# Miniprotein binders against o77086r1339to1564, part 24

Target 1, 226 residues: o77086r1339to1564
Amino acid sequence: KSLEIAEQMTLLDAELFTKIEIPEVLLFAKDQCEEKSPNLNKFTEHFNKMSYWARSKILRLQDAKEREKHVNKFIKIMKHLRKMNNYNSYLALLSALDSGPIRRLEWQKGITEEVRSFCALIDSSSSFRAYRQALAETNPPCIPYIGLILQDLTFVHVGNQDYLSKGVINFSKRWQQYNIIDNMKRFKKCAYPFRRNERIIRFFDNFKDFMGEEEMWQISEKIKPR
Short names: E, the ipSAE of ESMFold2; O, the ipSAE of OpenDDE; V2, 0.75 times the mean of E and O plus 0.25 times the DockQ between their complexes.

## First folded at step 13 (miniprotein)

Design j5 (at its last look DockQ between E and O 0.93; V2 from the best seeds 0.85)
Fold by ESMFold2, look of step 13:
Structure j5 (fold): chain B 226 residues (1-226), chain A 100 residues (1-100)
Amino acid sequence: as target 1 above (226 residues)
Amino acid sequence: SEEEWVRLILEFLLEIAELLIKYARRKAEEGDPESAIEILEFAIEWARIALEIAEKAEEEAEETGDEEKIEEARELKREAEELIKEAEKLIEELRREEEK
């Protein structure tokens, strides 16, 4: 069942990812205007909704053992997502399990160790080196983490002038942009061979059933005061 | 080689400029000429850098006398000039419509 859930999450991600146009990511990197980049905005909203949906599913359970059962199910789903190269959903769920309201609830040692192991992939202390290595070794089909694509394009745009000096073009800036965009294009072309399962899709309900940040913290503090 | 690396960057810049122009046309057709103009200005930035690279490539090819390289550079130069003219014309049309 965990495999099927991962496949359906990937199918939904892929549908939105393939609609993102190259101009959208470059325009967003330039001025962060959501109006110019509607398909990108829908994709990033989907990422955030999935993450908050997962957090809410865990926090709404009153019984600690049921919460652990759900976390273990999400871990199984994440392992499948990693194998099918869906880094975007993988990181959305990892963000949920590693969020403050969830992380602080003191899980069994095995769960804590698994989550910590997964976090090594997105360790930002070395500019996401582990993730970048994994992605470089990845063959399509793949859904990369859009947040890092946007971060890299933004950094390149704002951190590099078009010219190194008068009359000298900054080729390094353009080469960095080329590599990011070329890699994105390569992954946009490849489709996943999964069939739609309407029962699972209805269960997701577009990931719209989630709590806000303040409510999640209040529930988390009720479960474990401090 | 360095020539192949520079050629890839030049072609990339032209591709992006063209994609931006097409995207801007759609924004204008959807009733958002303000965004279209901003996107076209961005496209021109990309195409101007491509033009400068193509101009330098043409000069270097002329020094070698390699007619194949000269023609390749001139084709890319013409492409960049055409994209700039297309974008500028569309900006003018959209601004005239906005004044109405």
Scores: ipSAE 0.795, ipTM 0.918, lowest interface PAE 0.6, mean pLDDT 89
Fold by OpenDDE base, look of step 13:
Structure j5 (fold): chain B 226 residues (1-226), chain A 100 residues (1-100)
Amino acid sequence: as target 1 above (226 residues)
Amino acid sequence: SEEEWVRLILEFLLEIAELLIKYARRKAEEGDPESAIEILEFAIEWARIALEIAEKAEEEAEETGDEEKIEEARELKREAEELIKEAEKLIEELRREEEK
C-alpha cells in the first residue's frame, strides 16, 4: 500500500513537472511573476497542497497512537519516494513532518530520528550539498525539487551582470544557466513505468482537503499545550 | 576546447531565444499580448548575447584563416539576427493590435 501510494504521487508529480516549460523557469527567475509561468505555478501549488494535506491528515486524528501510525506510514511512503527519485513529493512530506505544528508533538524516538535523518538531505547550512550530490548521482527517471532550481537560477540572475565590462560578455553567467537548465532537461525526458490507479488518485482528491496554518497551530496546541 | 565551449553556449542561447519566441506567440494567442511583448523583449536579450558571441567568434576565425570556423560563426550570427528580427516584428504586430 505504501509503495502504491508513492507510485501514484510520483505519477501526478511527473505529469505536472513535464508540463513546465523552460521559458517559465527563466521568466520566474527574472521577475517572479506567477502569471507568466502557469505550469510552474501549478507544480508549486501541488507541492504546497500535498504538504498541508499530510499535516491535516495527522492533526485530525485525536488518538496519539493513530497519529504515530499515520506518521510511520508517511515515513514508509517517503522511503519509497526517495528510492524512485521523487524528491518533490519526498520533500513535500518532509516539510509536513518537520513543520512546527507536527514537530512540537511528542513522538517516539525512532520517528524523531528518522525525520532528522531525512532533514540532513536538505540541510540549508550546507547549501543543500547532500541533496545536490544525491541529484548528481541520480539517473532518470527523477522529479527534482523545483524550489532549488528556481533559487539557483534567481541567484545566477541577481548575482551576475550580463557584461563584465563594455563589450565583454559574462560567460560565467551563461555557463551557470546552461548547467542548471541542461540538468532540468535531463529529468524532463524520462517517464515512470507506473500504472495509474484511479482508486488511489481519487483518494488524494487533488490534495484539496487541508486546513490552514492557523487552524493547524490551534489543533497542535490543543493536543500539546505550550 | 574553449571554442567548443563557446559553440555550446551559443547554441544554448539560440535555443532559449527560440523557445521564448514560441512561448510568447502562445501567450499572444491566449489573449495576453502584454506578457507576450515582455517575453519577446527577453528573447531579444538572449539572441543579442548570442549575436555578439558569434561576431567575436567570426573575427577570431578570420584572424586564423579557418574558413570552416568562419562559415560556422556566420551561420550562427545569421540565426541570431533572424531571431531578433522575428521577435521585433512580432512586438510591432502586437503593439499595432493593442492600438486598435
Scores: ipSAE 0.861, ipTM 0.937, lowest interface PAE 0.5, mean pLDDT 92
ESMFold2 (binder alone), look of step 13: mean pLDDT 84; pTM 0.809

Design j6 (at its last look DockQ between E and O 0.97; V2 from the best seeds 0.88)
Fold by OpenDDE base, look of step 13:
Structure j6 (fold): chain B 226 residues (1-226), chain A 100 residues (1-100)
Amino acid sequence: as target 1 above (226 residues)
Amino acid sequence: SEEEFARLILEFLLEIAELLIKYARRKAEEGSPESAIEILEFAIEWARIALEIAEKAEEEAEETGDEEKIEEARELKREAEELIKEAEKLIEELRREEEK
């Protein structure tokens, strides 16, 4: 069941990721206008909905043992997602488990250690070094974390002028853009060999069944008072 | 080589400019002419950089007398100019439609 769930998450992610066009990421890096980048926005929204959905699924459970069982199931799903190179859904679920409302709850040592080990992949203090290395070693099919692609393109855009001096083109800027875009293109070409399972897809219901952040905090504080 | 690197970047810039123009056309057809104009302006920025690289490559090839390189650079220069012209024409068409 955990593998099948991971496969269906990956199919949904792949369908959205393949629709993102190169102009959308470049336009977003320039002006952050969501209207000009509708497929990119849909992909980002999907990521957020999945994270909020996972948080909501855990917090709605009244019994601590059932919450723990659900977290362990998500950890199993994440392990499958990682194996199939779906970093998008992997990080969406990680964001749920490492969220304030969830993280502050009392968990078994094994769960805390697993979540911590997953967080090491995206350690911001190391500028996502572990993730970048893992991505570099990854062969398609792969769904990358789009947030870092956007961050990198934005950084290149903001941090570099088009010209070094009058009449001297900044080739370094263009080379950095090329490398980011070429790497993204590499991952867009490959499809996952998974079959669609309509029962599981219907179970997700486009991840619409989530609560707001305020409600999540209220429930978390009710479970474990400050 | 520096020349091979410049060519790779040049081809990349032309590809991006073309993709932006195609994307802008679709945005215009979807009823977003203002966004289409902005995207076309961005396409022109990419194509202008490509044009400058192609011009420099042509000049360097002329200095060496390599006819094959001169012709290649001239073709890429022409492509860049055509993309700029196409984008400018589309901008003008879209502006005229907004004024009606």
Scores: ipSAE 0.869, ipTM 0.941, lowest interface PAE 0.5, mean pLDDT 93
Fold by ESMFold2, look of step 13:
Structure j6 (fold): chain B 226 residues (1-226), chain A 100 residues (1-100)
Amino acid sequence: as target 1 above (226 residues)
Amino acid sequence: SEEEFARLILEFLLEIAELLIKYARRKAEEGSPESAIEILEFAIEWARIALEIAEKAEEEAEETGDEEKIEEARELKREAEELIKEAEKLIEELRREEEK
């Protein structure tokens, strides 16, 4: 069931998200050193694995009708993820459906239109304005898109000096960091009320079973030659 | 108010400095002394800015003669100084170990 799948994806995301320590995001924003930020790296890796896993589940199906069935199931899962404020898994799955190997295949117009509408939420052209508006209106529990948190912290660090002039502290820099961190802390401490379903978790198998980018392109080109 | 805003930022800086020091200690315990030193230097940067804010708050409180605010500023100033000393001591210990 799509709802149960979304709930279990959210539990796995939340487990990893709550382990991220505040020093890790600040250190990563400073020097992008993965070794200093292991829990953050595990969360980012989980995002990528989920995305590649979803792509692989679709591309491995030889029958076009079965591929459409699975895409529609992922769309249903994404709708549930959005309702439960799991933006991170939502974006991971959207990234899969909008990936080159998948997007280029012939889909029914309804599927194409839904994917396009989902992309509006994470449109980066206006500094993620739609996403930021949605997040600002979101009450916990929530799993935010970690990539934007890291991007914002990095831009604050790079774009702001510690002092505006000799002896004058740049409070604006610290206020921006405070707001990003405070919001992250607010979401880290609120738990989802879902029960763990070991059958579904075992089915995911930590999203390890995925193909590499080259293999996915090869299969995509076999399905729809250039 | 401006005083409430400065106090919020000061307390945030102290919180982060403390978290960074604790995190660095764990990195040192895990066998990453070079990373721990870098993290501690970062913690000192945060704590020194907090100290400067506390020193300004103390000066302003002394001008008004508000003894409650003076003591509050001095407590935060001592907290920042303590964090800096803790981090500097650990850096010195870790560098001595590396030279050996």
Scores: ipSAE 0.824, ipTM 0.931, lowest interface PAE 0.5, mean pLDDT 90
ESMFold2 (binder alone), look of step 13: mean pLDDT 83; pTM 0.800

## First folded at step 14 (miniprotein)

Design k1 (at its last look DockQ between E and O 0.96; V2 from the best seeds 0.87)
Fold by ESMFold2, look of step 14:
Structure k1 (fold): chain B 226 residues (1-226), chain A 100 residues (1-100)
Amino acid sequence: as target 1 above (226 residues)
Amino acid sequence: SEEEFARLILEFLLEIAELLIKYARRKAEEGDPEEAIEILEFAIEWARIALEIAEKLEEEAEETGDEEKIEEARELKREAEELIKEAEKLIEELRREEEK
């Protein structure tokens, strides 16, 4: 069932990812205004909704054993997401398991070790080296982590002038933009071979049933007082 | 080669400029002419850099006397000039309509 859940999450991600237009990510890098880039905005909102939805599913459970069962279920889903190259949903769920309200709860060492191992992928040391290496070795189909694409494009735009001096074009800036965009195009073209499962899609309910950050902290503190 | 790399970047810049112009047209049709103008100005920035690269390739080709490369560079130069003219024409049209 975990495999099917991962497949359906990936179908939903792919539908939104393929609609993102190249101008949207380049204009975001220039203006940092997601409101002007509607398809991009829908995709990034989806990432956040999935993450908060997962946190809420765990925190709403009163029984500690039930919470561990659900965390183990999410871990199984994440393993499937990684195998099908859906880094975006993988990181959304990892962000949930590593969030403050969740991480501070006492988990068995096996769970803690698995989550910490998964966090190595998002380690920001050497500019996300582990993730970039994994992505470079990945063949389509793939859904990359959009947040890093946006960060890279923003850094390239903000951190580089168009000219190194009068009449000397900054080719390095354009080469970096080319590589990011070309790789994104490569992943946008290849579809996943999964069939839609309406029961699972309805169960997700667009991941809209989630708690706000303050409420999650209050519940987390009730479970484990300081 | 350095020439092949410069041509790759030139073609990328032209592709993006064209995509930005098309996107701006849709924004204008959706009722966002001020945003469309900003996008068109961005497109012109990309196309102008492409034009400068094409001019450099033309100069290098002229030094060697390679007629085929000279014509290839001039074709790319014309393409960049046409994108710039297209974007400038649309900016002018949008600004005139906005004044009314």
Scores: ipSAE 0.820, ipTM 0.936, lowest interface PAE 0.5, mean pLDDT 90
Fold by OpenDDE base, look of step 14:
Structure k1 (fold): chain B 226 residues (1-226), chain A 100 residues (1-100)
Amino acid sequence: as target 1 above (226 residues)
Amino acid sequence: SEEEFARLILEFLLEIAELLIKYARRKAEEGDPEEAIEILEFAIEWARIALEIAEKLEEEAEETGDEEKIEEARELKREAEELIKEAEKLIEELRREEEK
């Protein structure tokens, strides 16, 4: 069941990721305008919806044992996602488990340790070094974390002038852009060999069944008062 | 080599310019000519840098007397110029349609 769920998440992610065009990521890096990049926006919205959906699935459970069972299920799914190189859904679920409303709840030591170990992949203090290394070693098929691609392209755009001096092109800027885009292209070419399971896809229901952030905090504080 | 690196970057810039022009065309067809014009202006920025690299490669090839490299640089220069011209023409067409 956990493997099948991970496979279907990956199929949905792949369908959205392949629709993202190179112009969309470059335009977003320049202007930060989501409206100009509709396929990119759909993909980022999907990531957020999945995270909020997972949070909501946990917080709606009244029994602590049931919540723990669900968290353990998500951890199992995440392990499968990582094995199939789906960093998008992996990080969406990690974002749910490491979110304030969820993390502040009392969990078994084993759960806390596993979540912490997953967070090491995306340690911001190291500029995502572990993730970047893992991605560099990854062979397609793969669904990368798009947020870092956008951040990197934006950083290259803002941090570098097109010219070093009059008549001197900044090749370093263009080389950095090339490497980011080429790596993205590499992952877009490969399909996952999974079959569509309509029952599981219907169960996700486009991850639309989620509560707002304020409601999540209210429920969390009700479960565990400050 | 520095030349091979410059060529790789040049080809990349041309590819991006082409993709931006194609994307702009679709945006125009979808009924957003203003966005299409902005994308085309961005495409021209990429193609202009490509053109400058091609010009430098041509100059360097002329200094060495390598006819094959001169011809290749001229071809890439022509491609960059054609992309700029295509984008400029499309911008002009879209602006004329907005004025009607």
Scores: ipSAE 0.860, ipTM 0.936, lowest interface PAE 0.5, mean pLDDT 93
ESMFold2 (binder alone), look of step 14: mean pLDDT 84; pTM 0.812

Design k3 (at its last look DockQ between E and O 0.97; V2 from the best seeds 0.87)
Fold by OpenDDE base, look of step 14:
Structure k3 (fold): chain B 226 residues (1-226), chain A 100 residues (1-100)
Amino acid sequence: as target 1 above (226 residues)
Amino acid sequence: SEEEWARLILEFLLEIAELLIKYARRKAEEGDPESAIEILEFAIEWARIALEIAEKLEEEAEETGDEEKIEEARELKREAEELIKEAEKLIEELRREEEK
């Protein structure tokens, strides 16, 4: 069941990721305009919806044992996602488990340790070094974390002038852009060999069944008062 | 070599410019000419840098007397110029349609 869920998440992610065009990421890095990048927006929205959906699935459970069972299920799914190089859904679920409303709840030591170990992949203090290394060593098929691609392109755009001086092109800027885009292209070419399971896809229901952040905090505080 | 890297970047810039022009055309067809114009202006920025690199490669090739490299640089220069011209023409067409 956990493997099958991970496979279907990966199929949905792959379908959205392959629709993203190179112009969309470059345009977004330049002006942050969502309207010019509709496939990119759909992909980022999907990431957020999945995270909120997972949070909501946990918080809607009244029994602590049931919540723990669900968290353990998500951890199992995440392990499969990581093995199949789906960093998008892996990080969406990690974002749910490491979210304030969820993390502040009392969990078994084993759960806390596993979540912490997963967070080491995306340690912001190290500029995602572990993730970047893992991605560099990854062979397609792979679904990367798009947020970092956008951040890197934006950083290259803002941090570098097109010219170093009059008549001197900043090749370093263009080389950095090339490397980011070439790596993204590499992952777009490969398909996952999974079969579509309509029952599981229907169960996800486009991850639309989620509560807002305020409601999540209210429920969290009700479960564990401050 | 520095030349090989310059060529690789040049080809990349031309590819991006072409992709942006194609993307702009689709935006125009979808009924968003304003976005299309902005995308085309962005395409021209990429193609202009490509053109400058091609010009430098041509100058360096002329100094060495390598006829094959001169011809290749001229071809890439022509491609960059054609992309700029295509984008400029399309911007003008889209602006004329907005004024009607």
Scores: ipSAE 0.862, ipTM 0.938, lowest interface PAE 0.5, mean pLDDT 93
Fold by ESMFold2, look of step 14:
Structure k3 (fold): chain B 226 residues (1-226), chain A 100 residues (1-100)
Amino acid sequence: as target 1 above (226 residues)
Amino acid sequence: SEEEWARLILEFLLEIAELLIKYARRKAEEGDPESAIEILEFAIEWARIALEIAEKLEEEAEETGDEEKIEEARELKREAEELIKEAEKLIEELRREEEK
């Protein structure tokens, strides 16, 4: 069931998100060294694995109607993820449905329109304005998109000097860092009230069963030749 | 007020410096003293800016003659100095261990 699947994805995300320490995101923003930030790396790896797992689940289905049913199930899961404020898994699944190998296949017009409407949340053309507005209106519990947190912290670090001139501290730099970190801390404190469902967790199998890019493209082209 | 947000930033910088020092100690315990030293150097950067803010707050409080605010600023200043000294001492200890 779509709701229960979304809850279990969120529970797994929350467990990993909670383990990320504040030093890890600041160190990553400074030098992008994965070695110093192992819990952060596990969380970002989880995002990528979930996305590739979802793509693989769709592409492995030989029957077009079965593929359509699975896409519709992922869409239902994404709607639940959005309602429970799990933006991270929402974007992982959206990236799967919007990936080249998947997007190029023939889908019912309703599916195509729904995916396009979901992409509005992640529209980067206005510095993720829609997402930032949604996040600002979001009450905990929430799992934010970690990629944007890291992007913002990196931009603040790289794009701002510690001092504006001799003896003049760049308070704006530190205020921006504070706001990003404080918001992250607020979401780390609040837990989701979900119980583990070991049947569903075993079904996910840590999202490790996925195909590589080349294999996915080959299958996609077999389904719909150029 | 400007004083209120400056104190917020000061407290944030001290918090981060302390978290970085704790994180560095764990890296050293895990057998990675090179990462620990780099993280400690980063912590010192944060704590030194906190110290500079505390020095400015102390100067402003001294201009007003408000004894409570002067002591509050001096306590924050001592806290920043303590974090810097703690990090520097640990760096020295870790470098000595590497030479052996």
Scores: ipSAE 0.814, ipTM 0.925, lowest interface PAE 0.6, mean pLDDT 90
ESMFold2 (binder alone), look of step 14: mean pLDDT 85; pTM 0.819

Design k4 (at its last look DockQ between E and O 0.95; V2 from the best seeds 0.88)
Fold by ESMFold2, look of step 17:
Structure k4 (fold): chain B 226 residues (1-226), chain A 100 residues (1-100)
Amino acid sequence: as target 1 above (226 residues)
Amino acid sequence: SEEEFARLILEFLLEIAELLIKYARRKAEEGDPESAIEILEFAIEWARIALEIAEKLEEEAEETGDEEKIEEMRELKREAEELIKEAEKLIEELRREEEK
């Protein structure tokens, strides 16, 4: 059932991802204004809601063995997401398992090792080298991690002048923007072949059933006092 | 080649400028003329750089005497100029509406 859950998460991601317009990512990179980029904002909110939803599903369980069972199910879902090239949901769930309130709980060594190995994909120590290599080898369909696209566009915008000197156009700036946008367009063109399962989609309920940061910390501290 | 690279960048800049103008029109239709104006100003930045590239490519084509390339570059130059004019006209219209 973990495969079907991953497929439905991917369909929801794809619906939001394909609606993001190119102007939205460029405008957000320029001024970080959410109002001008509503579809991008919806996609980013979806990422955060999925992550908080997953954290809440784990933390609300009173029994430690039930929490461990749910973490293992999320790990299985993540493995399926990776195989279908849904990096966005993969990272949303990874961020949940690696979040402070959950990470601080003592887990079996096998779980800790798997989460640590999954974190290697997004290791920032070499400018996300592992992720960029994986993405470069990825054929559509794919849902990339939007956060890195936005980070790259922001760095290009902030770190480069339009002109190197009077009358000398900075082609390098525009080439970098071109490559980022072209790659994004490449993934927007392809659809996943999955059928929508309304029972599972209703179960997700748009991932809106989640706790806030303060409540999650309070529950985490109740489970394992500081 | 260097010419092919510059043309690729020129066409990219024109594409983005056009997309930004279309996006700004929708923001204006949705009742957000302030955002529309800011987006149009951004579109003009992209289109002006495209115009400068087109002007340089036109000069280079004129030096070769290749009439086909000269006309192609003049068409791209006119496209950049048209996008700038379109954005400027829309900014002017939106500012007049705001003053009412």
Scores: ipSAE 0.842, ipTM 0.940, lowest interface PAE 0.4, mean pLDDT 90
Fold by OpenDDE base, look of step 14:
Structure k4 (fold): chain B 226 residues (1-226), chain A 100 residues (1-100)
Amino acid sequence: as target 1 above (226 residues)
Amino acid sequence: SEEEFARLILEFLLEIAELLIKYARRKAEEGDPESAIEILEFAIEWARIALEIAEKLEEEAEETGDEEKIEEMRELKREAEELIKEAEKLIEELRREEEK
C-alpha cells in the first residue's frame, strides 16, 4: 500500500513536472510573476496542497495512536518516494511532518529521529548541500525539488550583472544558468514505469481536502496546549 | 577551451531565445499580448548577448585565419540577428493589435 501510494504520487508529480517549460522558470526567476508561468504555478500549488493535505490528515484524527499510525504511514511512503527519486513529494510530506503544528505534538522517539534524519537532506544551514549532492548522483527518472531550482535561478539573476564591464559579457552568469537548466532538462526526458491506479488517485482527490494554517494551529494547540 | 566554452554558451543563449519566442507566440494566441511582448523583450536580451559572443568569436577566428570558424560564426550571428528581428516584428504586430 505505501509503495503503491508513492508510485501514484510520483505519476501525478511527473505529469505536472513535464508540463513545465524552460521559459516559465526563467521568467519566474526574473519577475516572480505567476501569470506568465501557469504550469510552474500548478506544480508549486500541487506541492503545497499535498503538504497541507498530509497535515490535515494527521490533525483531524482525535486519537493519538491513530495520529502516530498515520505519521508512520507517511514515513513509509517517504522512504519509497526517496528510492524512486521523487524529491518533490518527499519534501512535501517532510514539510508536513516538520511543520510547527505537527512537530510540536508528542511523538515516539523513533518518529522524531526519522523525521530529523530526513531533514538532514534539506538542511538550509548547509545551503541544501546534501540534497544537491544526492541530486547530482541521481539518474533519471527523477522529480526534483522545484523550489531550489527557482531559488538558484533567482539568485543567479539578482546576484550577477549581464556585463562585468563595458563590452565584457559575464559568462559566469550564463554558465550558472546553463547548468541549472541543463540539469532540469535531464530530468524531464524520462518517464516512470508505473501504472495509473484510479482508486488511489481518487483517494487523493487532487489533495484539495485540507484545512488552513490557522485551523491547523488551533487544533494542534487543542491537542497539546502551550 | 575558452572558445569551446564560449560556443556552448552561445548555442545555449540562442536556444533560450528561440524557446522564449515560441512561448511568447503561444501567449499571444491565448489572448495575453502584454505578457507576450514582455517575453519577446526578454528573448531579445538573450539573443543580443548571443550576437555579441558570435561577433567576438568571429573576430578571433579572423585573426587566426580559420575560415571554417569564420563561416560558422557568421551563420550563428545571422541566426541571432534573425531571432532579434523576428521578436521585434512580433512585438510591433502585437502593439498594433492592441491599438485597434
Scores: ipSAE 0.871, ipTM 0.943, lowest interface PAE 0.5, mean pLDDT 93
ESMFold2, look of step 14: ipSAE 0.832; ipTM 0.935
ESMFold2 (binder alone), look of step 14: mean pLDDT 85; pTM 0.825
ESMFold2, look of step 15: ipSAE 0.830; ipTM 0.936
ESMFold2 (binder alone), look of step 15: mean pLDDT 85; pTM 0.828
OpenDDE base, look of step 15: ipSAE 0.869; ipTM 0.943
ESMFold2, look of step 16: ipSAE 0.833; ipTM 0.936
ESMFold2 (binder alone), look of step 16: mean pLDDT 85; pTM 0.826
OpenDDE base, look of step 16: ipSAE 0.869; ipTM 0.942
ESMFold2 (binder alone), look of step 17: mean pLDDT 85; pTM 0.826
OpenDDE base, look of step 17: ipSAE 0.869; ipTM 0.942

